# VH-VL binders against Protein cereblon (ohgt): the designs that were tried, part 19

Target 1, 230 residues: Protein cereblon (ohgt), of Drosophila ananassae (Fruit fly) (b3m1f2r157to386)
Amino acid sequence: LSRVPGVDYLEHILFPGEVLPFMIDGSLFDDEMPGLDGLIFGVGFPLMQPPEDNPHKLYGVTCQVYEKGESGRQLVFYKSRALQRIVINCDDIQGPPQYIARNPTSKCFSKVKILPEYFLPEPLKCVDMGSMSRFRDIPSMRDKYRRYQLSSTPWPADACQEYAYEEIVERARKKLEIHKIDTMPRCPIQLSFWLVRNLHLTEKMMRLTFLTDSVNTRLQLIGSTLKEES
Key: E = the ipSAE of ESMFold2; O = the ipSAE of ESMFold2 at other seeds; V2 = 0.75 times the mean of E and O plus 0.25 times the DockQ between their complexes.

## First folded at step 7 (VH-VL; framework fv_roconkibart)

Design k3 (from c4 with heavy chain Y32W, light chain A60F; at its last look DockQ between E and O 0.58; V2 from the best seeds 0.00; counts 0 for: pae E 6.4 > 2)
Fold by ESMFold2 at other seeds, look of step 9:
Structure k3 (fold): chain C 230 residues (1-230), chain A 121 residues (1-121), chain B 112 residues (1-112)
Amino acid sequence: as target 1 above (230 residues)
Amino acid sequence: QVQLVQSGAEVKKPGASVKVSCKASGYTFRNWGMNWMRQAPGQGLEWMGWINTYTGEPTYADKFQGRVTFTLDTSISTAYMELSRLRSDDTAVYYCARGSSSGDSTWFDYWGQGTLVTVSS
Amino acid sequence: DVVMTQSPLSLPVTLGQPASISCRSSQSLLHSTGYNYLHWYLQKPGQSPQLLIYLGSNRFSGVPDRFSGSGSGTDFTLKISRVEAEDVGVYYCMQALQTPYTFGQGTKLEIK
């Protein structure tokens, strides 16, 4: 749970890694908010309809300002980058929320929950090595047993991960007309967000890929779209 | 489930006032502005104004400035519209509608069922 | 005030055929951020209006994909690719770039 000093509405979905530029009235700066350099703030997507529609929940991202652009007399230009997916209980919002593109503000705050990113290269199929099974029922040894299980399935996991990852990379490369593969992230988490940023997914697929905590499922959703479009 | 429930139909004489209530449920009331529209029988929609549900600050369409008052009771998530010095051409169905945010309220995603106000001598 | 003009005002359509409704504003609705502050509503017979399209082209949640909005600036179009019986009602465009927000006159869609 984290308290974010700025929370604004955004009319579209923004994925981690995307740039969000904005201009803000410099008269909003005071002793409490003397500038935005390095600020981490929240952006919510009130128009996204999550599974099991709940109007008390607001999904969004944290953003961090990384560049102050050329400014005019009153207007200050900033660039920010989305970092983490979040969810907000709307009852925790303090101040009147408004759309950042039209009425940016630094006086709307909320507590946020950072959403996790889970990746398993494949469904785990552990080979019981006999002597390690005796630790499964001992609470203090369960972490060691779980690490052992993961290490006991390196060949099937690596093979499945390699084929699925390579297949998705190849289809994305063809769709984007990029002939060099080394521009795609190696990390599956970063790859899933990179693909969303660089592919033109439908609104439904954008919503589904954003709402999925499982990176495996997100990649599968993206992959199914590539197969149908290519 | 987001829901807006308005008060019942009213019959008034010219010169009187009417106060229509709009009770909201299923969402955080103060985060979404409240807009008021009316629709004369068999005719189109007319925006009357809106109220910032966080600050309580109203904005009125010029046509209604001086005759309409928007108020809130945030403890029961209820908005009110009062129209004074009624005329026969104020006969209409009056709607409340939830706006896009409390800081800037443009599109209306949920509407009340409407309240018929009839002004007759 | 921004004047909104819809055409046609009456639109009889054959079931399953496409329909198109035009909305024109007296001034541009394009905000400097790139969004057009024009919204479309449907009022079915005996019901309250319901939001269909916001910001010119975005379908509201639960609106069938046969509805689409297009246009920019002063000229906007709502299209229904295949009209169904449940689409009967009065369609309104509304500008929300500046107060007072103003509606078009409405377009009554009927199955012929």
Scores: ipSAE 0.445, ipTM 0.731, lowest interface PAE 2.9, mean pLDDT 80
Fold by ESMFold2, look of step 7:
Structure k3 (fold): chain C 230 residues (1-230), chain A 121 residues (1-121), chain B 112 residues (1-112)
Amino acid sequence: as target 1 above (230 residues)
Amino acid sequence: QVQLVQSGAEVKKPGASVKVSCKASGYTFRNWGMNWMRQAPGQGLEWMGWINTYTGEPTYADKFQGRVTFTLDTSISTAYMELSRLRSDDTAVYYCARGSSSGDSTWFDYWGQGTLVTVSS
Amino acid sequence: DVVMTQSPLSLPVTLGQPASISCRSSQSLLHSTGYNYLHWYLQKPGQSPQLLIYLGSNRFSGVPDRFSGSGSGTDFTLKISRVEAEDVGVYYCMQALQTPYTFGQGTKLEIK
């Protein structure tokens, strides 16, 4: 399901799109390995409580190095960007984990599973069962009509409104500074992570939004926070 | 659901040794270091050292160097602390605590219930 | 060894009022990465210590929002915005920048 990246610990939750700066011992570099540009690695969040059905899982993100920053005496500064949410079986970790903020000196690797991002563009719309009523008068079809009618239910207008993608975007625009709005992404997956980064959510809400694979549900969680502030 | 369960109270005479066990559950044992502290009756906390649960490499506070030994049994997720040549001022509650990682163990997020060791003539 | 000095050592507080505990180290606890390796623990009567604040200012999971940590270098403060009965116990700061790791003497918080 995934590569085997280098894995370090991070003491806070990092969402896709965020920048993670770090330092590494420059003495590890030579003519054969002059740096880390383009390297993809993982960071795990050991302080984020896993779901109860996955108690031995370590959640995190992949990061990719995109810039070499200012270099110190023996330490080299890099910038990376979080790309994808991951989960790691803790038993797959090889090497002693170390916090990236402590300038890691130990090799630590693991197999990771990249978590999916599901998006359903529209909620289930109301279906008018009246157009199917002509089958009710045919005896051989009455059971099919009853099963179809039970499986098809019109949604209340307020429930459909709760799932509306555009309404969540509009409420977010009201809360944010104009310079942040200019950077709002079009992709709903990227937007859901962008909103978490730009809205100052509680630690509990950050955990819930990170653990959710459904982009629709993630946006609804964010939207509920915006509703409470209005 | 992380849990550290320590062995029961001990009464020892001066000059003896004591070995306290700390059984871990609810997490991958080798990914987090194990720290040992003690607390004399009515007194504050004192760090004794830690052990890297991945490598087995111990680090001892200078005060205990030469008297304390940290060991592991990774097959049962258990850490041990043995203190030798006991003196009356070694009477204390001894705690194990999970460190922040096996490679860098600085804060202690989960603690055992403590083991009272009494050293008396 | 890094010496950790807490003040006050005894802190009687009226229920519902704020409380503040100071911790001073004999050496800077600021790591080159910008993190302070200073942690706060609470030991409630008859219990094991529990982690409250790590790296100077980060609340551990499940710790109420009324607890906050601040400071840098050699001077650190733990604040409780509104003391509750469950907050009674002894508070310890601990440095973990250098071995041996060292605790402050403890601050006993009591309700008046």
Scores: ipSAE 0.371, ipTM 0.709, lowest interface PAE 3.5, mean pLDDT 81
ESMFold2 (binder alone), look of step 7: mean pLDDT 93; pTM 0.954
ESMFold2 at other seeds, look of step 7: ipSAE 0.339; ipTM 0.702
ESMFold2, look of step 8: ipSAE 0.248; ipTM 0.637
ESMFold2 (binder alone), look of step 8: mean pLDDT 93; pTM 0.952
ESMFold2 at other seeds, look of step 8: ipSAE 0.444; ipTM 0.739
ESMFold2, look of step 9: ipSAE 0.077; ipTM 0.614
ESMFold2 (binder alone), look of step 9: mean pLDDT 94; pTM 0.959

Design k4 (from c4 with light chain S32L T33V; at its last look DockQ between E and O 0.02; V2 from the best seeds 0.00; counts 0 for: pae E 13.7 > 2, placed apart)
Fold by ESMFold2 at other seeds, look of step 7:
Structure k4 (fold): chain C 230 residues (1-230), chain A 121 residues (1-121), chain B 112 residues (1-112)
Amino acid sequence: as target 1 above (230 residues)
Amino acid sequence: QVQLVQSGAEVKKPGASVKVSCKASGYTFRNYGMNWMRQAPGQGLEWMGWINTYTGEPTYADKFQGRVTFTLDTSISTAYMELSRLRSDDTAVYYCARGSSSGDSTWFDYWGQGTLVTVSS
Amino acid sequence: DVVMTQSPLSLPVTLGQPASISCRSSQSLLHLVGYNYLHWYLQKPGQSPQLLIYLGSNRASGVPDRFSGSGSGTDFTLKISRVEAEDVGVYYCMQALQTPYTFGQGTKLEIK
């Protein structure tokens, strides 16, 4: 669990890699927090419905301040970038949460859990051959085991196409402006968030893609919307 | 499930006070402010003010300043609105509504069922 | 106080046809960093109000996509692309840029 200063609310879903500009009351700065440059803070999405398993869960992202703009006497302008998906137990929030766009006037803190990003590059790497796998270590059975292994693959070829990473990339290239395509990351984790930022997904689809920890599933969800928007 | 349950209808005489309760469930009570509105028969909605559920600090619309008091019992996730020196034009349905945050409350995503307060001689 | 003015106050609409409701504020509702603090509510007959649109254009949870909000500053519009029977009720705009928060007079939508 990590503790972050500046746990604030945001009216919409923000994905890792997105820029979040904001202003904050400069009177909140003190010896412990003289300014926000370089600071990592949390932003929660109270309007994104929590999972039904715990009604006190608040999903969000960490953000890191990377630029301080010109400011007035009371308000200081910052730019930040979302880094990681998080979940917050609402009961851990200390201080009155405020929406970051309303120029927070009080400090708010919480413990957060950084959500994982799972990516499995090949769906067949985890195939369990059951009791037949014990025959592969017996030399006289090796040829029989290999033939059975090929014929008993639990994933038919058509089902494996549902996880085709390259197909999703090609369909996305057809829908995006040329200058955006040049910035497309090679890392599947970064790509999944990049696609959400650069495609115009429905609010329901943005919620679904945010809530999954599986990068494979997130890419498939995105891919399904690309097929539907022919 | 987020739910706001208000106390039942009340009939009062002019000059009396009324106290309406609003019990919240399904969310962390102190993270979202509580707003109070009223609606006179056949008329539109009127914001009366709100209370910061973390600090307990109320904000009242000018029209009601001096007659309305917002309080909390955080141990039972309940907000209260008390309106004093009732007049016949205070007859209305009174609503509580959950605000967008406890630090600043700008939109109301969940509303109570309403409490009819009738002021008659 | 910020005065909110809705038009029309009564809106009879044929089922399946579009509807549009205007809301005008006496001062700009555009906050720094680009948010308009205007919200729309629907009060169906015999029910409590329910949030439809927040911050000018964002649909609340569970609100059908036939509802849309637009506008900025002082002039805002709620549109229903195709009116259904369940849309009957009174629509309110509300400003929440500064206290006291104020509602429009309401627009009663009815099926002809």
Scores: ipSAE 0.050, ipTM 0.606, lowest interface PAE 6.7, mean pLDDT 79
Fold by ESMFold2, look of step 7:
Structure k4 (fold): chain C 230 residues (1-230), chain A 121 residues (1-121), chain B 112 residues (1-112)
Amino acid sequence: as target 1 above (230 residues)
Amino acid sequence: QVQLVQSGAEVKKPGASVKVSCKASGYTFRNYGMNWMRQAPGQGLEWMGWINTYTGEPTYADKFQGRVTFTLDTSISTAYMELSRLRSDDTAVYYCARGSSSGDSTWFDYWGQGTLVTVSS
Amino acid sequence: DVVMTQSPLSLPVTLGQPASISCRSSQSLLHLVGYNYLHWYLQKPGQSPQLLIYLGSNRASGVPDRFSGSGSGTDFTLKISRVEAEDVGVYYCMQALQTPYTFGQGTKLEIK
């Protein structure tokens, strides 16, 4: 369980990589704490419905302050960037939660759990058992080839569909302007979040993709939207 | 699953007081403020104030200052509104509603069923 | 106090047709960080109010996509693209930028 210095509410979903600007009362600063530069804090999404309708779970992200912006009188402007998906037990929240955009005071704290990101490094192709010799020659597939010696059936077609993320990337490229394509990340984890941000998905789809820990499943959710729009 | 259940209807004489309860369930009570509204028969909604459920600090609309008191029993997730020195024009349905947070209450996503208070005699 | 003015106060509508309700504030409801603290509620006959739109344009959970909110500053509009029978009731706008929070007078929507 990781702990962050503060947790506030945010009225919309924020994905890793997005920027979150906010303003804070400068009277909260003193000689020991002259500003927030580098601070890591959490934001929760109380309006995002959890998967099981569990009102004691609060999903969110960590954010890190990276820039002090232009400041007005009494109010200090900061920019932060979302880093990691988190989940909070609402009963662990200490202090009165409030929305960061309206009146943040850094008076609300909680322990958080950082959510994992994972994917298969190399998608397993859908093959008949008679073509398993290619798995022996591919180093990243060696352990899977040993497991297939315990099976006498071909891979199900449904399992092979889990590995179609390259197709999804190409369909997304057809819908995006060239200046956005230049910013497309190579990391599959970052790519999945980048696609959500740049394809303007529905609120339901943004919720589903945020809640998914598997990058392959996240990409297939995105892919179902692209097929429908074509 | 979030529910706000209010106490039953009341009939009062002028000059008396009334205390309406609002029991919350299905969420962490101290994380969301409690707002109070009223609606006279055939009339619109009127905000009376709210209470910070974490600190217990109330905020009252000026019109009700000095006549209304908001309190909490956090052990049973219940908020209370007491209105004193009742007049006939206090006849209304009184609602509790969950605020958007306990530190900054801006919109009301869940409402109680309402409590009719009738002041007559 | 911020005065909220709704128009029209009564809105008869033919089933399946669009409807539009206006709400005007005596002061800007736009907060410094770009959010409008204007919310819309529906009170169906015999029921408690329910949240429809928060922060000017965001649909609350479970609200059909035929409802939309728009506007900024002092002028706001709630639109229903195709009125259904279940949409009858009184619609209220409310400002929550500063206390005391204040409601509009209400707009009664009814099917002709």
Scores: ipSAE 0.434, ipTM 0.743, lowest interface PAE 2.9, mean pLDDT 81
ESMFold2 (binder alone), look of step 7: mean pLDDT 94; pTM 0.961
ESMFold2, look of step 8: ipSAE 0.006; ipTM 0.435
ESMFold2 (binder alone), look of step 8: mean pLDDT 94; pTM 0.960
ESMFold2 at other seeds, look of step 8: ipSAE 0.017; ipTM 0.579

Design k5 (from c4 with heavy chain S101N; at its last look DockQ between E and O 0.03; V2 from the best seeds 0.00; counts 0 for: pae O 18.7 > 2, placed apart)
Fold by ESMFold2, look of step 7:
Structure k5 (fold): chain C 230 residues (1-230), chain A 121 residues (1-121), chain B 112 residues (1-112)
Amino acid sequence: as target 1 above (230 residues)
Amino acid sequence: QVQLVQSGAEVKKPGASVKVSCKASGYTFRNYGMNWMRQAPGQGLEWMGWINTYTGEPTYADKFQGRVTFTLDTSISTAYMELSRLRSDDTAVYYCARGSNSGDSTWFDYWGQGTLVTVSS
Amino acid sequence: DVVMTQSPLSLPVTLGQPASISCRSSQSLLHSTGYNYLHWYLQKPGQSPQLLIYLGSNRASGVPDRFSGSGSGTDFTLKISRVEAEDVGVYYCMQALQTPYTFGQGTKLEIK
């Protein structure tokens, strides 16, 4: 498990790849202390409804500061980018979290669990039987070879719907302003998160897409809303 | 310790000009903007504008545009406010206050002691 | 210009009792970043104003915890949980969302 310095609250769901600007009191930097460049911190979504079986879980993202904006030293502006979905056990939080929009001045730490991102970009083709054919002629291995041979089939056509990546992209292009389309990511993982925020989905759909670890399922959820709106 | 020290009280005739100084100490002058406010006797506070201490670019409230000039002497960490063509209703205490050096948002965390400018015949 | 309206304009209060000052703006002070660009100042008799609360709810350095700010959008409140003798003076709210920055007319807090 990872430990992040600074756990703040955000009033809305933030998806990986999104920019989170924030301001901090510039008096924190008046002495010899360095700025926040490169800092990785956690942001939790306390208003997102928890899963049914654990009301003490706080879902969120890690963010990394990548740019310092124009600053007048009363307010120091930073830009951060959300990187990874996380879940926090609220009992692990050290210190009181504050909303990042209210210019937090306290430090709050926690252990976090980074949520996985699973993606299968194409159906797997049948493996080469050449490496397994040496077992065909060994009597004790013959039954295993038959099972392998029967399991080496291409993906069924109806299962490939999870990989309707191009269809989702084309339907999304119909709904987006041209200057937003220029920023559309090519990576399917990044694209799944980008689509949720740029298509302005319902709060329920944003929660469902955030909680899903399968990128394929997330894209399919997004695709279903595009079909309804066309 | 942040401190803003203003020049002393002034008495002026209508039509004259006044120049108020504000000397900063205890912080890096170029990192914070300088704002000017005034307070007529028995009245509330009125923002007059500010100056970016790094670029030297002033911003004036529309009410004072054309009569007020903000300048700097960064070598001595000092800001100046000059108000011309004085009228009797310019009688007020004038304050400098430290704020943001950005145009986005500001609050005034340190204020000068104030400079009384009296305009009378 | 954003008009700032305070109430009450005069606030007599008994020592040790709470006090509450209201500030209303003619338009929302909630910026797209989620911050309210509203600040509170106290001007004690014969002194310059001093910052109490910035961005709606943050106490300035050295300000006692009996002072708190709340509200969002157009309606804001400064609360003093237990008024002390040193709290007398005129309280101002100020918006800093748009130039010209504008102050409320002030609330004079007095001990009964």
Scores: ipSAE 0.011, ipTM 0.524, lowest interface PAE 9.0, mean pLDDT 79
Fold by ESMFold2 at other seeds, look of step 7:
Structure k5 (fold): chain C 230 residues (1-230), chain A 121 residues (1-121), chain B 112 residues (1-112)
Amino acid sequence: as target 1 above (230 residues)
Amino acid sequence: QVQLVQSGAEVKKPGASVKVSCKASGYTFRNYGMNWMRQAPGQGLEWMGWINTYTGEPTYADKFQGRVTFTLDTSISTAYMELSRLRSDDTAVYYCARGSNSGDSTWFDYWGQGTLVTVSS
Amino acid sequence: DVVMTQSPLSLPVTLGQPASISCRSSQSLLHSTGYNYLHWYLQKPGQSPQLLIYLGSNRASGVPDRFSGSGSGTDFTLKISRVEAEDVGVYYCMQALQTPYTFGQGTKLEIK
């Protein structure tokens, strides 16, 4: 079990990679917390309903402070970045959690569980290698062509639709500002979180995408939003 | 232990109002929405609406819009339902039930014991 | 409003016999994310309703394995593999896809 030295509330869902600025009374950390550069703390989402099979759970993220500034005589300004999705048993919370945007006045600690991120293998059909060789001359498809050459396992056509994240990427490009497209990550895990940050999903879709440990399913959920518009 | 405890049975005249309380314990009140249902004697269940316990914003089923109000006293973890201009067909057992506070697909995992409201001339 | 229709409305069953309850919605309850927004409740005599099955097929905590839910879209089934005396009461399905949330008429299960 890991213990996090701070747990605070955030009114909205925060995804890995997002920046969370905050201000806090510097005296809260001057005698019990060694340095805040690199400090890791937890942020929970009290307005997000937990899954029914985990009824006393608080979902959130870990955040790491990466910048420290000044905002006045007593309050110290910090920037942090969300790292990993977590789940907290509400009974493990020690102290009264407060909203981070309201300048917390007390310390709150808890044990946390870091949620996994997994990515399923790209689906492959048992297809004539000649028909796939057209992708050999496309740099982005070169690794996919090589992977297929090493496999002969057939996949059903409906499973291929589940893993067609390139179609999702192209639909997202239609909706995004040009300068954002240049920052699109190549890693599927990071891409799934980046898309959530940049596509402005509904509250229901935000919850569903946050609760899913499967990167492929998260991308499918995002893609379903794009299909509804086209 | 999660528990929802409702106020006692009431007898009212047509045209009056009734206010039913639902006191929550065993969980963080503002993390879950409060729903209200009713059940006429020998009949099925009818959803009346819900209230977001963090924002205080209610949502009412169209049938009850204008006659029902949902309120909260968060200091004592209590939700209230007030139904005005009572008619004889408002005679029912009224239930509170815990559900989603986020507007996601909701299911009602804990229910109050029910409050019988009888409207008689 | 989404209309929920249960069948049968009355279900006398011999102890130890299986039972099956049907629930049909006037609109598909399958959300684009693959979840069916349908739940099942049991109201025992003199008690408040209790959750049995959520999202079509997921058993709530503490519910015995003899209860199972199945179906998708507009047609859903609750099955009891072996009816026990404690299973008597009225069973309700409920849709939670859109407001107002609506219940089926109820199925009264009795031991004959």
Scores: ipSAE 0.000, ipTM 0.415, lowest interface PAE 18.7, mean pLDDT 77
ESMFold2 (binder alone), look of step 7: mean pLDDT 94; pTM 0.963

